# Designs tried in a protein design chat: VH-VL binders against o58714. Part 24

Target 1, 254 residues: o58714
Amino acid sequence: MRVDLNSDLGESFGRYKLGLDEEVMKYITSANVACGWHAGDPLVMRKTVRLAKENDVQVGAHPGYPDLMGFGRRYMKLTPEEARNYILYQVGALYAFAKAEGLELQHVKPHGALYNAMVKEEDLARAVIEGILDFDKDLILVTLSNSRVADIAEEMGLKVAHEVFADRAYNPDGTLVPRGRPGAVIEDKEEIAERVISMVKDGGIRAINGEWVDLKVDTICVHGDNPKAVEITSYIRKVLEEEGVKIVPMKEFI
Below, E stands for the ipSAE of ESMFold2; O stands for the ipSAE of OpenDDE; V2 stands for 0.75 times the mean of E and O plus 0.25 times the DockQ between their complexes.

## First folded at step 14 (VH-VL; framework fv_indenebart)

Design k35 (at its last look DockQ between E and O 0.89; V2 from the best seeds 0.79)
Fold by ESMFold2, look of step 14:
Structure k35 (fold): chain C 254 residues (1-254), chain A 121 residues (1-121), chain B 115 residues (1-115)
Amino acid sequence: as target 1 above (254 residues)
Amino acid sequence: EVQLLESGGGLVQPGGSLRLSCAASGFTFSDYAMHWVRQAPGKGLEWVSSISGRGGKTYYADSVKGRFTISRDNSKNTLYLQMNSLRAEDTAVYYCAKDLRYYPSGYFDYWGQGTTVTVSS
Amino acid sequence: QAVLTQPASLSASPGASASLTCTLRSGINVGTYEIYWYQQKPGSPPQYLLRYKSDSDKQQGSGVPSRFSGSKDASANAGILLISGLQSEDEADYYCMIWHSEAWVFGGGTKLTVL
């Protein structure tokens, strides 16, 4: 069995520090680096790419809505042409720093409200996928496991990694329960560990209402926002290794 | 070949204790959840308890909560049920069962032959 | 009220069909439940037969003949086990089971007699 571990990084900007990038980088195989729109800036982008290089972590673009004030978590209605070119622009911007460090990009993981909107809106998903394909057909799109977005990407010839979240409750249809709802976020590391092992070994999890949800598991989203998040990430990696799961970058098997 | 062998049953007084064991072979024990299911004489099946593959999650029927403890020793390929404060209604054949999944599910794909527990004076 | 209710007995002739019901109590909806079915012959442990959630989400146990099938009757709030082409070896007790309130719950069982 094999799985990728991914985390959102490079989200500091200006005078503000967000996340414990140096600490979480030790435990992941893929870094989603903010592209300067929802978070990050050119200095942070370069620093984060270099940190990933130093830790043998694969680099991907983490593009989002142009919404620094809202951290890309507020929905913005985009035309298909806007979505396509916003993605192309942000991927290209991160690529410049990857190239400067002698690296290639592995993947693209949309951020926040954009990620969630693509699950609901097929025209948006197609436009984002077109933007990725305009840049490089060999990039891997990271998107919600078993989502319609994953199907659309396959139809359009873009490689896809199915992403799961061990710390989030699922609806029976495979979507995530919105944050703020009772039980939406799991914080206990032992419960998270049991869930991640079930996802990898059983290919699924029980939804918040008790129904079983089948999941394809290529990559697991882990966090480095604060010391507890890093502790949980470290524990997830430890328990997966104890269970014989091979933790490798997604490019090795996608 | 998957094999499950229960042991540790017997006659016990009300209020007494027993520990049941289930020796497992023929599969990677730690990859699968395990269950205890009981059946009183002439009666139907009653689920008792479940445990995940590494033992990090357990579930109990309301009728046994606080009295029974499920556990496993993956180095010995053995499932246990510690039964305390036994009552007459605990009299049953106790089966261990293997799950198809790591996390407790409804696919109890292999069962042992059971061990009999009798609670009476 | 019991979570699951099954008829205590059912009789049918060889070659006929038997339709075994598993009724959920009021307040819970069969539509959201996976219904698991088990067979138990006298003197033996139970054996897994099949799971039914919907026509697109079901599973047959390994080696279980296709004449065993699952369905639901939404108006009766019930899971259904259909056994067609009954054979004498189908004479057994049949249990349904669901995951409810963090517990596995068995129905009371139906004794199927094949005469």
Scores: ipSAE 0.665, ipTM 0.855, lowest interface PAE 1.7, mean pLDDT 94
Fold by OpenDDE, look of step 14:
Structure k35 (fold): chain C 254 residues (1-254), chain A 121 residues (1-121), chain B 115 residues (1-115)
Amino acid sequence: as target 1 above (254 residues)
Amino acid sequence: EVQLLESGGGLVQPGGSLRLSCAASGFTFSDYAMHWVRQAPGKGLEWVSSISGRGGKTYYADSVKGRFTISRDNSKNTLYLQMNSLRAEDTAVYYCAKDLRYYPSGYFDYWGQGTTVTVSS
Amino acid sequence: QAVLTQPASLSASPGASASLTCTLRSGINVGTYEIYWYQQKPGSPPQYLLRYKSDSDKQQGSGVPSRFSGSKDASANAGILLISGLQSEDEADYYCMIWHSEAWVFGGGTKLTVL
């Protein structure tokens, strides 16, 4: 069994620092690097890509809504043309830095509200996928496990990595419980580890209401925005390895 | 071939303690959750406890919470049930059962033959 | 008050169909639950039969005859185990099971007698 560990990185901006990118980079295999719209800037992108290189971590674009103030977490209604071109622009922006550092892009993971909106809006999903295809058909789209987005992407000829979340509760339909709800975020390290193992080995997880949810598990999203998060990430990796799971970049098996 | 063999049953006085064991073979033990289910004489099945593959997650029936402890030694392919403060109502055949999954979330696809626990003064 | 209620006993003739019911407590929607069924013969441990969530989400145990099938009756808020073409070897106790409130819950069991 092989899985990828991914984390959203490069989300600092200007003089504002966000996240412990250097620390978490040690434990992940794929970095989702902000492309300067929801977060990040040219200097941060360069720095983050370089860090990934130094740690043998694969780099992917993490495009979001043009919502710096809202950190890309506010829904924006985009036309298909807007969505397509916004993705192309952002992926291209990060590509430039990856190339400059001697790296190739592995994947694209939409950020925040865009990520979630795609799951619910087929037209948006298609437009985003088209934007990716405009750039490089060999890129891997990271999206919610067993989502309609995954199906659409595959139908459109794009490779997909099904993503699961170690520290989030699931609804019966496979979507994530909103963060503001009780029980939506799991904080206990041991519980998180057990859930991750279950997802990987069992191909599913219990929803917040107790129902079993089938999941495809290609990449696990982990966090590095605080010391505790980094500790949990390290622990997750350790436990998975102890269970015989090989932690490798998604490109190795997708 | 999957095999589950329970042991440790016997006669014990109320308030006493007993430790049950379940020896497992024929599968990768640590990849599957394990369960204890009991059946009082002439009565139905009652779930007692569950434990995940690594043992990091456990569940207990309300009737045994605080008194029973489920554990496992994966190096020995053995499931345990430490039963303390035993009561007459704990008298039953105790079955160990294998879960379909790592997490205690699947059906019980294999059962042992059971071991009898009798709590009586 | 029990989460799952099963009739204590049921009798049917060979060749007939037997429907075993597993009624969920009011307020618990049967539609959201996977219902597991087990068969237990005298002097033996239980044996898994099948799981039923919906017509599109069900699983038959290995070696379990096709004459065993699961369904639900939403109006009765019950899971149903249907045994078609009843045979003498089907005489046994049958238990339903669900996961509820972080616990496995068994029904009281139904003793099926084949006349």
Scores: ipSAE 0.854, ipTM 0.923, lowest interface PAE 0.6, mean pLDDT 96
ESMFold2 (binder alone), look of step 14: mean pLDDT 94; pTM 0.952

Design k36 (at its last look DockQ between E and O 0.01; V2 from the best seeds 0.00; counts 0 for: pae E 5.0 > 2, placed apart)
Fold by OpenDDE, look of step 14:
Structure k36 (fold): chain C 254 residues (1-254), chain A 121 residues (1-121), chain B 115 residues (1-115)
Amino acid sequence: as target 1 above (254 residues)
Amino acid sequence: EVQLLESGGGLVQPGGSLRLSCAASGFTFSDYAMHWVRQAPGKGLEWVSSISGRGGKTYYADSVKGRFTISRDNSKNTLYLQMNSLRAEDTAVYYCAKDLRYYPSGWFDYWGQGTTVTVSS
Amino acid sequence: QAVLTQPASLSASPGASASLTCTLRSGINVGTYEIYWYQQKPGSPPQYLLRYKSDSDKQQGSGVPSRFSGSKDASANAGILLISGLQSEDEADYYCMIWHSDAWVFGGGTKLTVL
């Protein structure tokens, strides 16, 4: 079995530093690089892409709402035209830096509120997918496992990586329990590892209410925004490898 | 062919201890959660404990919490149940069962023949 | 009140159908649960029969005859094991099981007698 490990990176801005990108790069196979709207800037994009190159990590665009102040976590009502063009712009922006550094883009993972909104709004999902298709039909869309977005993308001819989250609880319908709810975020390293192994080997996980949820597992989202997160990420990788799971970029099997 | 063979049962006094073993074969042991289920004489089935493939996650029935410990040695393909502070109500045939999944979340698709534990003064 | 309640016994004639019920405690919605069924014959360990969550989400055990099927009665808040075309070898104890509150929970079992 093969899986990809991805992390949201390049989310510093100006003089503000966010995340431990250098540290987490050691353990992941795919980097979701902010495109300058929810976070990141041209210098950060270049730096992050270089870092990925140095660590043999594949690079993907991490487009979000034009919401720098809200870190792309505030819902915005977009027209399909806006969504499509916002994605194209952001993917293009990161592409320029990837190209300049001699890298190709692997994937696109929407960020934050956009990521979640797509799951609930089919029109938005389609518009975002169209934006990706406008750029490159060979890119891989990273979206919530077994989401309607995944189905739509596949119907539209776009490759999909089903994403699961190592440290988040799931609802019975396969969506994530909102942050701030009790039990929504799992912090224990061992628990996280066991859950990840289950997701990978069992193709699912128990929801917060005890129901089993079937999941497709192509890529696992891990964090690197603090030392503990990096530690957990390294541990997850180690455990998966011990279990015979090969950790490789999603492009190798999608 | 999947095989589960329980051992370690016997007669023990109240307050005593006993360690059960379940030898597994015919499948990749570490890929599956394992369970203990017991059945008192003439009574129904009662779940006792579960453990994930690597052993990092365990579950216990309220009736045995603090007294029983489930563990496994994947290098030996063996499941264990350490039973301490045994009580008369712990008297039962103890079955080990294989889960369909790594996590203790699947159905018990294979069962051993059981080993008898009798707690009596 | 027990999480799962099964009738202690049930009798049916050969060739007839038997419906075994597994009633969930009030406040627990049967619609959200996977119900597992096991058969146990005298002197033998339990054997897995099937799992039923919905018509689109069910699994039959290997080698289990098709005359064994699972369903739910929402009005009764119960899982149902239906055995059609009863045979003498179907005489056994039948247990339902669910995962609830981080525990596996068995019903009390039903002794099925084939007359």
Scores: ipSAE 0.842, ipTM 0.919, lowest interface PAE 0.6, mean pLDDT 96
Fold by ESMFold2, look of step 14:
Structure k36 (fold): chain C 254 residues (1-254), chain A 121 residues (1-121), chain B 115 residues (1-115)
Amino acid sequence: as target 1 above (254 residues)
Amino acid sequence: EVQLLESGGGLVQPGGSLRLSCAASGFTFSDYAMHWVRQAPGKGLEWVSSISGRGGKTYYADSVKGRFTISRDNSKNTLYLQMNSLRAEDTAVYYCAKDLRYYPSGWFDYWGQGTTVTVSS
Amino acid sequence: QAVLTQPASLSASPGASASLTCTLRSGINVGTYEIYWYQQKPGSPPQYLLRYKSDSDKQQGSGVPSRFSGSKDASANAGILLISGLQSEDEADYYCMIWHSDAWVFGGGTKLTVL
């Protein structure tokens, strides 16, 4: 079995530093690089792309709502035209830095509230997908496993990677339990590892209410916010490899 | 025509060092991962090390970690293996192998003829 | 216990079939592993043959005849290389390989003799 490991990076801004990008880059195969709207700025973007290049990590755009103050985690109502062009703008901006380093983009992973809103709003999902297709039909969209967004992307001719989260509780309908709810975030590394194994070996996970949720696993979201997050990421990687899972970028099998 | 030509083998005392080279031609070197695989006289194959197309990802067998370093110079189309603290059990023919992919896959599609390393006093 | 175990030798007649086994040690399960197979003829470097994970996830090496095929025996915890219609040129050493614990691991090899 082959899976990708992805992480959100390049989320510093100005003189503010966020995350342990240099450390987590060693364990992942795909980097979701912030595009300057929810986080990141031109210098951070260039530096993060260069770091990915140095580690042979594939680069993708991580576009979000224009909400620096809220880190792109607050819902914003967009017209379809706004959503389409906000995505095109942010993907294009990151591409400029990738091209300057001699790289192509592999994927797009929407950030935060935008990611979650697409799961619930089909017209938003279509507009975002149109923005990606306007840029490059060969890009891969990263979205919630077995979601309606994944179906819409396939219908529209955009490649999709099904993403799972071992550190998040699921609702029975396959959506994620919102952060801040009790039990929404799992922090124990042994529990996270057991969940990763279930997703990979059994093709699913128990939702917060105990019901089984079927999951397709193309890529697993991992974190590098702090030293404990990097430790958990390293442990997930080790556990997967002990189960015979080969960790490679999504472009190798999508 | 893909060609891989190993060099740098020889006789060395235990504790010594050698640097193996693999000159590549007939393909775009930087597009493919590369491997070192060894075979002791009369024995089976043992994977030693792998490296991605630009060198950003490297992997080592437990038996050589901390002693061997894989590297590549894409401007010279050359793969290297720096071997330090050599032991008798490192005695083998060392093969250079090309991967079909940029990242190590299980398909090593072209191999060199090998270079012999003998560790003995 | 070795990670991969292969029989040291196997003999078969021209035109017959040979099944070469690659058994994973207890504690690791063949089900999720991709099994890679290599052939090495006397005096030559190894050559990639094929990869097998499942009937829907397999890959034949370039120029490798279809009479070479892979499978698994879950009850034996083993990968299988099947060679049909044996020819004298099939006489060689055969190695299985897996990706395990951040490393490529070869089996000990099987010497196939075609008499």
Scores: ipSAE 0.271, ipTM 0.749, lowest interface PAE 5.0, mean pLDDT 93
ESMFold2 (binder alone), look of step 14: mean pLDDT 94; pTM 0.955

Design k37 (at its last look DockQ between E and O 0.90; V2 from the best seeds 0.00; counts 0 for: pae E 2.2 > 2)
Fold by OpenDDE, look of step 14:
Structure k37 (fold): chain C 254 residues (1-254), chain A 121 residues (1-121), chain B 115 residues (1-115)
Amino acid sequence: as target 1 above (254 residues)
Amino acid sequence: EVQLLESGGGLVQPGGSLRLSCAASGFTFSDYAMHWVRQAPGKGLEWVSSISGRGGKTYYADSVKGRFTISRDNSKNTLYLQMNSLRAEDTAVYYCAKDLRYYPSGYFDYWGQGTTVTVSS
Amino acid sequence: QAVLTQPASLSASPGASASLTCTLRSGINVGNYEIYWYQQKPGSPPQYLLRYKSDSDKQQGSGVPSRFSGSKDASANAGILLISGLQSEDEADYYCMIWHSDAWVFGGGTKLTVL
């Protein structure tokens, strides 16, 4: 069994620092690097890509809504043309830095509200996928496990990595419980580890209401925005390895 | 072939303690959750406890919470049930059962033959 | 009130169909639950039969005859185990099971007698 560990990185901006990118990079295999719209800037992109290189971590674009103030977490209604071109622009932006550092892009993971909106809006999903295809058909789209987005992407000829979340509760339909709800975010390290093992080995997890949810597990999203998060990430990796799971970049098996 | 063999049953006085064991073979033990289910004489099935593959997650029936402890030694392919403060109502055949999944979330696809626990003064 | 209620006993003739019900407590929607069924013969441990959540989400145990099938009655808020073409060897106790409130819950069981 092989899985990828991914984390959203490069989300600092100007003089504002966000996240412990250097620390979490040690434990992940794929970095989702902000492309300067929801977060990040050219200097941060360069720095983050370089860090990934130094740690043998694969780099992917993490495009979001043009919503710096809202950190890309506010829904924006985009036309298909807007969505397509916004993705192309952002992926291209990060590509430039990856190339400059001697790296290739592995994947694209939409950020925040865009990520979630795609799951619900087929037209948006298609437009985003088209934007990716405009750039490179060999890129891997990271999206919610067993989502309609995954199906659409595959139908459109794009490789997909089904993503699961280590510290989030699931609804019966496979979507994530909104963060503001009780029980939506799991904080206990041991519980998180057990859930991750279940997801990987069992191909599913219990939803917040107790129902079993089938999941495809290609990449696990972990966090590194605080010391505790980094500790949990390290622990998750350790436990998975102890369970015989090989932690490798998604490109190795997708 | 999957095999589950329970042991440790016997006669014990109320308030006493007993430790049950379940020896497992024929599968990768640590990859599967394990369960204890009991059946009082002439009565139906009652779930007692569950434990995940590594043992990091456990569940207990309300009737045994605080008194029973489920554990496992994966190096020995053995499931345990430590039963303390035993009561007459704990008298039953105790079955160990294998889950189809790592997490206690699937059906019980294999059962042992059971071991009898009798709590009586 | 018990989470799962099963009739204590049921009798049917060979060749007939037997319908075993597993009624969920009011307030618990049967549509949301996977119903697991087990068969237990005298002097033996239980044996898994099948799981039923919906027509599109069901699983038959290995070696379990096709004459065993699961369904639900939403109006009765019950899971149903249907045994078609009843045979003498089908005489046994049958238990339903669900996961509810972080616990496995068994029904009281139904003793099926084949006349």
Scores: ipSAE 0.845, ipTM 0.921, lowest interface PAE 0.6, mean pLDDT 96
Fold by ESMFold2, look of step 14:
Structure k37 (fold): chain C 254 residues (1-254), chain A 121 residues (1-121), chain B 115 residues (1-115)
Amino acid sequence: as target 1 above (254 residues)
Amino acid sequence: EVQLLESGGGLVQPGGSLRLSCAASGFTFSDYAMHWVRQAPGKGLEWVSSISGRGGKTYYADSVKGRFTISRDNSKNTLYLQMNSLRAEDTAVYYCAKDLRYYPSGYFDYWGQGTTVTVSS
Amino acid sequence: QAVLTQPASLSASPGASASLTCTLRSGINVGNYEIYWYQQKPGSPPQYLLRYKSDSDKQQGSGVPSRFSGSKDASANAGILLISGLQSEDEADYYCMIWHSDAWVFGGGTKLTVL
């Protein structure tokens, strides 16, 4: 059994500091590095790539909507041409810093509202996938487990890592319950650990309404926003190791 | 071969306590959720409690909440049910059952032979 | 109102088919539930038979003959256990079960008699 642990990093910008990147980097195998649009800037991007290198963590692009003020969490209607080239631009920008540090990119994980919009909008998903393929057909797309996006990417010849969220409630159709709704976020570390073990061992989880949702588990999203999030991330890693799960970068098995 | 052996049943007065045990063998105990299900004389099945493979998640029927505690000791391959404040309506055969999943599910794929609890003055 | 209702008894001839129903109460819809089925013979613990949610989402218990199958009747709000080619050893109590409100709920059981 094997799984990747991924986290969103490099989200500081200008005078603002977001997250405990140095701490969470110790526990993950894949870093989703903000590309300067929803968060991050050139100095943060270079620093974050270097930090990943120092910790032997694989680097991927974390592209989002051009919405710094909204942290890329507000829907923006894009033409397919805009979406395709926004992805190409952001991936290329992060690649420049990865190359400067002697690294290659492993993956692309869309951020926030873009990630969620792709699950609902097939034309957007295809455009984003085209942007990734324009850059490098060997990159891995990280997207919601068993989603239509994952199917489209496979049809188009792009490698996919199916992502699960142990700290989020699921709808019966496999989508995530929006963060603002009651029960949407699980905060108890023992419950999160139970859920992540179920996802890996049972291949699924119970939705908020009690229905079972089948999940393919390639990578687990973990957090480093604050000390509690780092503690939960550390605990997830510990319990997975105790259960005999190998924690390795997604490129080793995708 | 999967085996589940319940023990600890007996005659107890109302308000009393018992601890049931279920000894498990033939599988990796910590990989699977476990359940207690009871059956009163001449009656149907009633689910009592469930516990995940590491014991981090438990569920209880409303009829036993606050009185019964499910637990497991994975180093001893043993499931427990601590029953306090027993009532006449708790009189039943108590079965332990193995889930085929880590997290409690409806796949109670192996059952023990049961242990009898009688609550009577 | 009971969450699940099963008829107390059902009779059928050897070689025939029996259709055992498990009706969900008003306010919940069988389409949203996985229906689990258990068999219990006299003097024995229950045995898991099968789970049915849909034709593409179902599971047969280990060693359970294919003549046991599950389905749903949406108009009756019910899960159905179909036993075809009835044999004398199929005479038993049959229970349905669902996950509802953070609890496993059994139906009252149906005694199947094979005459």
Scores: ipSAE 0.585, ipTM 0.824, lowest interface PAE 2.2, mean pLDDT 94
ESMFold2 (binder alone), look of step 14: mean pLDDT 94; pTM 0.951

